# VH-VL binders against Small ribosomal subunit protein mS42, part 26

Target 1, 220 residues: Small ribosomal subunit protein mS42, of Schizosaccharomyces pombe (o74379)
Amino acid sequence: MSFQQRFARALDVGYKNFLSKDAVRNIFAYDNHLRGLVQKECKIHQTPYRVPSDLMVQSASDPARANLFNYSSQLVNHDFFFSGLISPERPSADADLGAINLKPGIDASFGSFGELKSQMVDVGNSVFGDGWLWLVYSPEKSLFSLLCTYNASNAFLWGTGFPKFRTNAIVPLLCVNLWQYAYLDDYGLNGKKMYITKWWDMINWTVVNNRFQATRIESL
Short names: E, the ipSAE of ESMFold2; O, the ipSAE of OpenDDE; V2, 0.75 times the mean of E and O plus 0.25 times the DockQ between their complexes.

## First folded at step 17 (VH-VL; framework fv_ebrasodebart)

Design w6 (from w1 with heavy chain A53P; at its last look DockQ between E and O 0.74; V2 from the best seeds 0.00; counts 0 for: pae E 4.5 > 2)
Fold by ESMFold2, look of step 17:
Structure w6 (fold): chain C 220 residues (1-220), chain A 123 residues (1-123), chain B 108 residues (1-108)
Amino acid sequence: as target 1 above (220 residues)
Amino acid sequence: QIQLVQSGAEVKKPGASVKVSCKASGYIFTYYAISWVRQAPGQGLEWMGWISPYNGDTNYAEKLQGRVTMTTDTSTSTAYMELRSLRSDDTAVYYCARGPRYYEFWTGWFQHWGQGTLVTVSS
Amino acid sequence: QAVLTQPPSVSVSPGQTASITCSGDKLGDKYAYWYQQKPGQSPVLVMYQDSKRPSGIPERFSASNSGNTATLTISGTQAMDEADYYCQAWDSSDAHVVFGGGTKLTVL
């Protein structure tokens, strides 16, 4: 399925108390624009068109294809962001169970969910310019932490051991879009703090917990 | 605990299509890619491609571009591989295997394999 | 289009050390994985991430990956180790999984 098809209900009604349908539609229009830019960059660099996640990986270490990386990375970030939200049609009860399961790790890393919220709001509001705020997990350190990325950069490749043995591995669990196009329509330039605060209430903690469980080393 | 169970053997004529299923259990289906690997009689392993149940993304081996379609049904935790315009050299055992996690697909490993599905293409 | 080259066969006597090589351009910059396959069975992962051994794989299995060559080493080989062995890596240039051609290990 396309990005539009997977989020058709959000395009129809928005996210109550968070993003209006017009804001959601504008973000998705930008997503479509980026897909066009990816196609142009693939032609420029004679790179066969593939899905955004593949293009992101293929272009990550090639300075000549920096635009291709930025556009494809942003598409991957959009998917991750929206996939982490409580659906307009799904009950929040599943989100509550996810938060309960995550509580011991969040408490150990931040003190409480309340402190995590405060840090995400404060750190996110302090980002000057466009970017992304991430909750990440280090399997090596068994700790959650926050990561800010500039512009279209992402937490999928940064510090994940790509290429082999390059950096410390971290795993993205959750992100919030801090680009102005995400919050300007509904919150204005001065409403970034409120946007992040409202976003917090829309986190699907069951999705976050499922992402966390996928970080655990399985019996081999 | 983790299992990949494939559909049964099939016999096809040249020019037909085949669709092999792979039902996963014992893990979070949407957070791991499914790869398909085939092995002609007496030959080695040949990677065909992968699909992510997370978002439906696919990556097909260049040799098979245009002839293969991989899909998933997340409600049943089942992956499908369809190969079209079959030729006699498509006779092989077709395996599904659990691929990389959604955030480390560049580290690739296949600890969990289906039992294999023999597809025979003959006149 | 990456290529991983393995010898078609390797023969050893029981108790001897077997070495199976896998050659590819800059293979040491990638993780290498090794699979054992006995007749009529699905492949079994025997080494991962160059040199790590999965739970349940005997300690006589070891591996390394440096430069252009990964090597699977089986010390004190046993009759049950007779199988086909495949190396595997991922090629970042086209985001494809690649297998070596396979090596038939004979224990006589």
Scores: ipSAE 0.281, ipTM 0.706, lowest interface PAE 4.5, mean pLDDT 86
Fold by OpenDDE, look of step 17:
Structure w6 (fold): chain C 220 residues (1-220), chain A 123 residues (1-123), chain B 108 residues (1-108)
Amino acid sequence: as target 1 above (220 residues)
Amino acid sequence: QIQLVQSGAEVKKPGASVKVSCKASGYIFTYYAISWVRQAPGQGLEWMGWISPYNGDTNYAEKLQGRVTMTTDTSTSTAYMELRSLRSDDTAVYYCARGPRYYEFWTGWFQHWGQGTLVTVSS
Amino acid sequence: QAVLTQPPSVSVSPGQTASITCSGDKLGDKYAYWYQQKPGQSPVLVMYQDSKRPSGIPERFSASNSGNTATLTISGTQAMDEADYYCQAWDSSDAHVVFGGGTKLTVL
């Protein structure tokens, strides 16, 4: 299922109290543009076209394939970002009920969900330029933390690249798009803080919880 | 406990299609890729491809491009592998296996396997 | 496409140490995995991430990976260890899983 198909409803109605349908359509248009660029880069590098996540990993740490990485990574980030949102219509305020399993770790790491929110809003607002803000989990440390990546970089391949060479492995659980095109339509140049604030209310904590639980399911 | 239960043996004629199912249980189905691996009689393991239930992303072996389709049903925690235009050399035991977590493809290992499905292609 | 090469067969006497190699270009830069398969059974993971042993796998199983070669070592080999062994890695060039050709371990 394509990205556009998975989030077709958002194209029609936007996200209530967060992003207008026009804003969403603008973002999705950019997504489509990136997909075209990925295809172009694949041809340039004689790389078979694959899904963005595969291409991201394949092109990671290759300066000659920097464009391919950036475009692919941005697509992955888009997908991860939108997948973390509740329904565009937000039928109820109970969307955050799934956060219960995250609470102990969040409390230990940040003090409270309120504090986490405050920090994400402040840190996100303080980011200069384009990038992404991530909530990540360290299975080894059993701690949550915030990570900021710039431009199209992501938390999946953050650090030294592949996990085999990476110390302090992290698992991304949530991210917010801090690129200007993500919030300018609805919030303007000075509306970044409000954008992030409204984004918080749109977080699907069930999804976040499931992502978190997935990190803890199996012990080898 | 984690289990992968596959559909029963199939006998097909050349040119036909086969669809094998793999029902997963004991873990969050959505966040782990499912790989399919086949083994011809007396031969080694051959990776066919994987699918991510999370977003439906797939990656097929080049050899099987155009003939294989992998799908998932998250509501039933079931993965499906369809192989079309069957030929005699497609005769094999087909395994489903739980692959890496979402966005962790480079850590791909298969700790959990289905019991296998024998697909025989004969005229 | 990456290729992993294994010897087709290895023989060892009971109590002796068996060594099964898996060779591939820059395999040491990747995680190697090992599977044991007995006749009529599904493969069983015996080593993961080069040298880690899953729960339930005997300590006599060990593995290493450096350069272009991953090695599975079975110390004090027992009759029950007779099986086919497959190495496996992830190919970053095409995002494919790659298996070795397999090695038949015979315990004499």
Scores: ipSAE 0.516, ipTM 0.830, lowest interface PAE 1.6, mean pLDDT 90
ESMFold2 (binder alone), look of step 17: mean pLDDT 90; pTM 0.927

## First folded at step 18 (VH-VL; framework fv_ebrasodebart)

Design x1 (from v4 with heavy chain Y54W; at its last look DockQ between E and O 0.69; V2 from the best seeds 0.00; counts 0 for: pae O 3.7 > 2)
Fold by ESMFold2, look of step 18:
Structure x1 (fold): chain C 220 residues (1-220), chain A 123 residues (1-123), chain B 108 residues (1-108)
Amino acid sequence: as target 1 above (220 residues)
Amino acid sequence: QIQLVQSGAEVKKPGASVKVSCKASGYTFTYYAISWVRQAPGQGLEWMGWISAWNGDTNYAEKLQGRVTMTTDTSTSTAYMELRSLRSDDTAVYYCARGPRYYEFWTGYFQHWGQGTLVTVSS
Amino acid sequence: QAVLTQPPSVSVSPGQTASITCSGDKLGDKYAYWYQQKPGQSPVLVMYQDSKRPSGIPERFSASNSGNTATLTISGTQAMDEADYYCQAWDSSDAHVVFGGGTKLTVL
């Protein structure tokens, strides 16, 4: 299924108490525009078209293809963001179980879910300009933390020495879109704090927990 | 215990299609890719492609582009590989293997393999 | 498209050290992986990320990767090590997994 097909219900009705259907449709129109720009960049650079995550990696260290990186990375970030939200038609039946399973690690890293919320709202509201706020996990440190990335940057490629010999490798678990196009329509430029607060209530903690569990089942 | 269990052997005629299944257990299926690798009799390993179970993205080997389709069914934790317009040189053992995690999609190695499915294409 | 070249065969006496090479353009800039395959069996990962050994793989297996060449080394080779060995890398320039052609290790 295409990205738009996977989120057809959100395009139809929006996210209750979070984003109107018109705001969602505008974000997806921008996503579609970026897909066209990716195709154009692939032609310019004689790069065979691949899925955005592959193109993001291929272009990450190449200043001549900075546009390809920015467009493909933003598409990856859009997918990750929307895939972490509770379904528009009803919350997941096991969403609360995900939060319960994460509680020991969140408590150890932040003190509580309430403190995590406060930090995400405060840090996110403090971001000047466009970017993304991430909840990430360090397998090496066994700790969760927050990460801000600017513009189209992302947590997937974060760290020194990418891709080989990465020293600060982290695992993205959750993100929120802090670009103005995400919240302007429904919240206005001065409504970023309320947007992040409403977003918090839409987090699918079952998805976040499943992402986290993917870090824990390998021992080589 | 992580397991990948494949469907049984197939005998096909040239021009037909084959669809091999790979049922995964013992891990969270939707946050890993599934890769397909084939091996002709007496030959080496040939990578066919991946499917990312978390969003359905596919990456096919150039040689097979246009003839292969990979899909998943998350409700049964099963991956499928369909190869169309079969030729006699498609005779091989077809393996599924668990590919990279959603956060490591740029590095791929295969610790967990299915038992293999022999597909024989003969007239 | 990237190519990984291995010798088709290597012979060793029991107790000797076997060395299997894998050559590819700028292979040292990528992680290399090694698989063992015995007749009628699925491949088994024996080395990952250039030089790391999975749990359950004997300490006599080691590997390195630099420049254009990765090398799998088996010290004190035993009869049960007789198998086909494949190197593998991921080519970020074409988002493609590539295997070497394979090396038949014979223990005489």
Scores: ipSAE 0.674, ipTM 0.855, lowest interface PAE 1.6, mean pLDDT 90
Fold by OpenDDE, look of step 18:
Parts: structure tokens; C-alpha cells; sequence
Structure x1 (fold): chain C 220 residues (1-220), chain A 123 residues (1-123), chain B 108 residues (1-108)
């Protein structure tokens, strides 16, 4: 299923036991608003309109184009967040069976999936302000870790920016949106912990596993 | 073994459209981009654009914007490139190539290529 | 828009060292890639990330990238190395892939 198809379906039915269709509509309305803002910034800076990921890279580390970066980065984060979820209807309980290849690394890094969950919930809940919580993998260290980014920052361009100059490359595998607009509709101001807890059950571990597998260096 | 197999040669009239397919195998299709590169007879390589199989995002060369559409079918691991309003200078061998992984979209290079599809545009 | 410039042709005798240059503004700050193309065939990646050699590529192939110039070096050039060679990079300013104009290597 394409992202666009998931988008359409989620608008219709929401995410069962996670986000209502009204909450999803609110989130995607904001997403569409961001897309409009990206276009405006492109005009202001005389930058050709490109997909958000490209614009994010183009505007990175440029204070004059900070708005363009923030808007485009937030769009990238949205896509990554939603693409990591199981289908809105959650048709099967077996969605997490795909995590088999992650287990050794998760155990080594966190002790267990249960510990990983606990840490993500606690760390996410402790974050003050808007941001994103990431599970990332370090191919160099062969370890998983949690990364928190604030506002629209992301794990893709974490560090010194471009891969050529990065000393400790990390690969994002999943993330949870910690912006208030993401959980206020269904969970309220004090419902952040529950929001993250419910999010955990919506993770498509097959997708995460595939992302993890994709991090392995292909024999060239 | 990673393979990209393209559709056969095409002969088109000016103003017509052509759609070339590229079937991928031997790797997880979803998290890579597919790029299209063309080469006019006796000329160099020209990047046309790419599409991400991960999220469907496309990026086209500026000169081709409005005339080119790239799509993917994840169920068949196939990428498509449609070029409209064909002109004589669109005559070229068109290549599909596997692009970067989703987390390295800024490191575009092409390790695997299709065999190429000749598109001839003549009156 | 970034432009990569290559010499149109380079000639070497068998056993000699061939050097093909690719010039671009701040190219050394980017990863450079090199492709070999023989007549009627698809391009083949011969160097990636400036100086890394894919499996199956002979050790006589090497490359470097610094300043504004990437260089592909073929030591002990053989007749089979006769081909067109293209450099390639990713342009962060417009997020486009850029190819050099190509260099025809002739082995005399």
C-alpha cells in the first residue's frame, strides 16, 4: 500500500485504538498547510519546488532558509512516522512477527523489546516541548539507540549534515511524533504517555525490520 | 542477484507518448529509489529523475518537468516512466537504475542498471 | 546548476597509466562516482564514494577527489579498458544528479 493510499484510508477510518479519524484529519490538515508553506518559501528564496526531502537537504544549515528547512523537515518526519504504522484497521495481530531480525540487536542494546518500549514511553513522556523520538541504528557500532530531536529536526541529517562528513552515521528506523497537535485531540494535555503507549501497538515491525535490513552494507 | 529488466524498443511519432517499464528483482524494492537516465545516440548520460518506492516521491529534471511522469507498482516491483509530447531529440536509449536507499537519498549513485530501452521518435 | 567537466578523450598505450579528470565547483566536498560504458552496453559502476572499488572491478582502477577535481586512474591500462567513462555527483543546490560529459579512453 502506498503512502497516499494509507493517507486516504486513515482519513476515513482513523487508526483503531490509536488515533481517531478526526485526529488524523487534523494532523493531515496541518501537513497540507505545511506543503503550502513550503511552496511559499520556495518562491521567497527563488528555489525550485522539489519534494520535501530534497528541499530539506537544500536548506539545511542555512539560517536564511530556516523556515523552508523546518516545513520540509516536518513533512519528511510526518511521512516517516505514518509509513511505519500498521494499517488503520489493524487487520491482524501478527503484525509484529516481522521483528525477528531486530531481536538480537534490540536485546543487546536495550535488553528486550519490553525494555525498549518502556524506555521509549518514558523518554518520550519526559520530553518537554515539541519534537520527535527516534529509534536509530548505528551500522558502525551495531547498536540501537534512542534519539530525541526538537521541533522539526530529524535523525536523517543528524550530526554534521552530509554523509561524507559524518563520523558516526545513524539510520532512523522509526519515530513517534511528540508535537502536541499529534495527540491532544484524543489524549489531552496529560495523555502523552498513553499516546506513546498506544503508538507502540501500532508499529509495523515488518517495515522496521525491512528498514533495518536495508541498512546493511550491500556487497558491491 | 539484483536485476532490472526493461521493456522493449519503441518507435513513436512526434507528439505521442511512450511508457517504459522496469521490473526489479533480487532486492527489497520498497526502500530504494529508481532513477531514469537517457542517452541520445553518440551523446552522454542525462539524468531524467527518480521516484522513491518508499513514499512515492518524485524528482524530475527541470527540463522535463511537465512532460515526464514516474510511477511504481510495489506489488510487481516495477517502475514506469512516461514521457509525453515526444520530439525528435527525445530519441535515446532510456535506462532505469536503482537509486539510493531511503536514508541516503542525498548520495545518489547507480550500482545496478537495466539493459536499456531504445525509443525512436521519427515522423 | 552544477556542471561536471571531463576531457573529451584520453589516449594511452598498453601498460601505461591513464588519468581521467572530472572538474566541478567544490566537487571535493561531494562524493564522486565513476561509470564505465562500452558500446552497446549499460554503464557499469567502477568507483563509488570517491575512491571505493566495487567487487569485480580490477585493482588497477583507483580514484580520488579533492578540491574541485575528481580523478579516475587506471594503472597498467589494458585493451579491454577502452570505453567511455563518466563521472557523477549529487548536486545539493538543486537536488539533481549530475553526470560529466564523458571521456573516451583509447588504448593505442
Amino acid sequence: as target 1 above (220 residues)
Amino acid sequence: QIQLVQSGAEVKKPGASVKVSCKASGYTFTYYAISWVRQAPGQGLEWMGWISAWNGDTNYAEKLQGRVTMTTDTSTSTAYMELRSLRSDDTAVYYCARGPRYYEFWTGYFQHWGQGTLVTVSS
Amino acid sequence: QAVLTQPPSVSVSPGQTASITCSGDKLGDKYAYWYQQKPGQSPVLVMYQDSKRPSGIPERFSASNSGNTATLTISGTQAMDEADYYCQAWDSSDAHVVFGGGTKLTVL
Scores: ipSAE 0.067, ipTM 0.692, lowest interface PAE 3.7, mean pLDDT 89
ESMFold2 (binder alone), look of step 18: mean pLDDT 91; pTM 0.938

Design x2 (from v4 with heavy chain Y31W; at its last look DockQ between E and O 0.62; V2 from the best seeds 0.00; counts 0 for: pae E 5.0 > 2)
Fold by OpenDDE, look of step 18:
Structure x2 (fold): chain C 220 residues (1-220), chain A 123 residues (1-123), chain B 108 residues (1-108)
Amino acid sequence: as target 1 above (220 residues)
Amino acid sequence: QIQLVQSGAEVKKPGASVKVSCKASGYTFTWYAISWVRQAPGQGLEWMGWISAYNGDTNYAEKLQGRVTMTTDTSTSTAYMELRSLRSDDTAVYYCARGPRYYEFWTGYFQHWGQGTLVTVSS
Amino acid sequence: QAVLTQPPSVSVSPGQTASITCSGDKLGDKYAYWYQQKPGQSPVLVMYQDSKRPSGIPERFSASNSGNTATLTISGTQAMDEADYYCQAWDSSDAHVVFGGGTKLTVL
C-alpha cells in the first residue's frame, strides 16, 4: 500500500485505538502545509523540486537552507512513521510473527520486547520538547538502540551526515512522532505516555523486520 | 543469482512513446531502487533517474523531467520506464540497474545491470 | 551540476600499468565508482566506494580517490582489459548520479 492510499484510508477511518480521524486529519493537514513550504523554499533557493528525501540531503549542513532542511526532513520523518504502522482498521494488536528475526538482537540489546516497549515509552515520555524517538540498528555492533532527535532532525543523517564520513553506524527501523500536534488532539497535554503506549500496538513489525533484514551487509 | 531482464528492442517514430520493462529476480525487489541509464551510439553513459521499489519515490534527471515516468510492480518484481515525445536523439541502449537500499538512497552505484534495450527513433 | 572529467583515451603495452583519472570538484569527499564496458555488453562494476573491489574482479585492479581526482589503476594490464571505463559518483547538490565521459583503454 502506497503512502497516499494509507493517507486516504486513515483520513476516512482513523487509526483504531490510536488516533481519531480528526487527529489524523490535523496531522496530514500539517504534512500538506509542509509540502507547500518546501515548494516555497525551493523557489527561494532556486532549487529544483525533488522528493523530500533528496531535498533533505541537499540542504543538510547548510545554515542558509535550514528551513528547506527542516521541512523536508519532517516530511521524511512523517512518511517513515506512518509507513511503519499497521492498517488503520486493525481492531487490536495481535502477535506478529514477522518480528521473529528481530528477537535475538532485541533480546541481546534490551532483554526482551517488553523491555524495549517499556524503555521506548519511558524515554519518549521523558523527552522535553518536540522531536522523534527512533529504534536504530548498528550493523557493526549487531545491536539495537534508542535514539532521540529533536525538532525535524532524523536518524538517517545522524552524525556528519554524508555517506563517506558515516560508516553506516546506525540504520533507522522505526520511529514515533513526539511533536505535540501528533498526540494533543486525542491524548491532551498529559497524555504523551498513553500516546506512545498505544502507538506500540500499532507498529507493523513485518515492516520493521523487512527494514532490519535489508540492513544485512550485501556480499559484493 | 541476481538478474535483471529487460524487454526487447523497440523502433518508434518521433513524437511517440516507449515503455521498457525490467524484470528483477534473485533478491528482495522492494528493498532496492532501480535506476535507468541510457547510452547513445558511440557515446557515454547517461543517468536518467531512479525509482525506489520500497516507497515508490522517484528522481529524474532534469533533462528528462516531464517526459519520463518510472514505475514498479512489486507483484511481478518488474520496473518500467516510459519515455514520451521521443526524438531522434533519444536513440540509445537503455539499461536498468539495481540501485541502493532504501536507507542508502545517497549511495548510488550499480552492481547489477540488465542486458540493455535498444530504442531506435527514426522517421 | 557536477561534472566528472576523464581522458578520452589511454594506451598501454601488455604488462604495463594503466592509470585512468576522473576529476571533479571535491570528488575526494564523495565515493567514486568505476565501471568497465566492453563492446556490445552492459557495464560491469570493477571498483566501489573508492577502493573496494567486488568479488570476481582481479587483484590487478585498484583505485584511489583524494582531493579532486579518483584514479583507477590496472597493474600488469592484459589484452582482456581493453574496454571503456567510466567513473561515477553521487552529486549531493542535486541528488543525481553522475558519470564521467568514459575512457577508452587500448592495450597495444
Scores: ipSAE 0.276, ipTM 0.770, lowest interface PAE 1.7, mean pLDDT 90
Fold by ESMFold2, look of step 18:
Structure x2 (fold): chain C 220 residues (1-220), chain A 123 residues (1-123), chain B 108 residues (1-108)
Amino acid sequence: as target 1 above (220 residues)
Amino acid sequence: QIQLVQSGAEVKKPGASVKVSCKASGYTFTWYAISWVRQAPGQGLEWMGWISAYNGDTNYAEKLQGRVTMTTDTSTSTAYMELRSLRSDDTAVYYCARGPRYYEFWTGYFQHWGQGTLVTVSS
Amino acid sequence: QAVLTQPPSVSVSPGQTASITCSGDKLGDKYAYWYQQKPGQSPVLVMYQDSKRPSGIPERFSASNSGNTATLTISGTQAMDEADYYCQAWDSSDAHVVFGGGTKLTVL
């Protein structure tokens, strides 16, 4: 199923108390534009079309294909961001259960969910320019932390040497889009802090917990 | 605990299609990819492609482009592989294998395999 | 496109050390993985990320990967180790999983 089809309800009604349907439609129009740019970059560089995550990895260390990396990485980030939100169809159904499971680790890393919220809002609002704020987990350290990435960069490739994957890599669990196109329509240029605050209420903690559990239960 | 259970053996004529199913259990289906790997009699392993159960993205081996379709049904935790325009050298055991976790999509290796499905293509 | 080359067969006596090589262009820049397959069975992962051993795999299995060559080493080889062995890598240049041709290990 296409990206647009997976989020058809959000395109129809938006995210209550967070993003209007017009704001969501504008973000998805940009996402569709980026998909067109990926196709053009593939033709320019004679790179066979693949899904954005493959193109992101293939282009990551190639300055000649920097545009392909930026467009494909941003598409991966969009998918991760929207997939972490409570759906418009079933808001808040199991969010509290996921948060309960995460609480021991969040408390150990940040003191509380309240402190995590405060840090995400403060750190996110302090980012000057466009980028992404991530909640990440280090399996080696058994520790959650925050990571800020600029422009189209992402936490999936942070600190890893391509093509080798490192077991010490941090694992992204959640992100928020800090590009102006994400919050400008509903919050204005001065409303970034309020946007992040409202986003916090839309986190699907069941999704975040599922992502976390993959680091805890699965081992070789 | 984690299981991948495949559909039964099939005998097909050249030019037909085959669709093999792979039902997953014991883990969150939507956070992993499913890869398909085949092995002709007396031959080695050949990777065919993968499908992400998270968003339906696919990546097919170049030699199979145009002949293979991979799909998932997240409501039944089942992956499907369809191979069209069968020929005698498509006779093989077809395996499904659980790919990496969603965030490890560049570490395509396989710890959990289905039991295999023999597809025989003969006149 | 990447190609992984393995010897078709390796023979050892019980108790001796078996070495199975896997050669590929700049393979040491990628993670290598190793699978054991016995007749009529699905492959079993025996080494991952160059040199790590999954739970349940005997300590006599070890592996390395540098330059153009990955090597699976089985010390104190036993009759039960007789199987086909495949190396595998991920080739990010074409987003393709690549398997070696396989090596039949015989324990005489």
Scores: ipSAE 0.239, ipTM 0.690, lowest interface PAE 5.0, mean pLDDT 87
ESMFold2 (binder alone), look of step 18: mean pLDDT 90; pTM 0.935

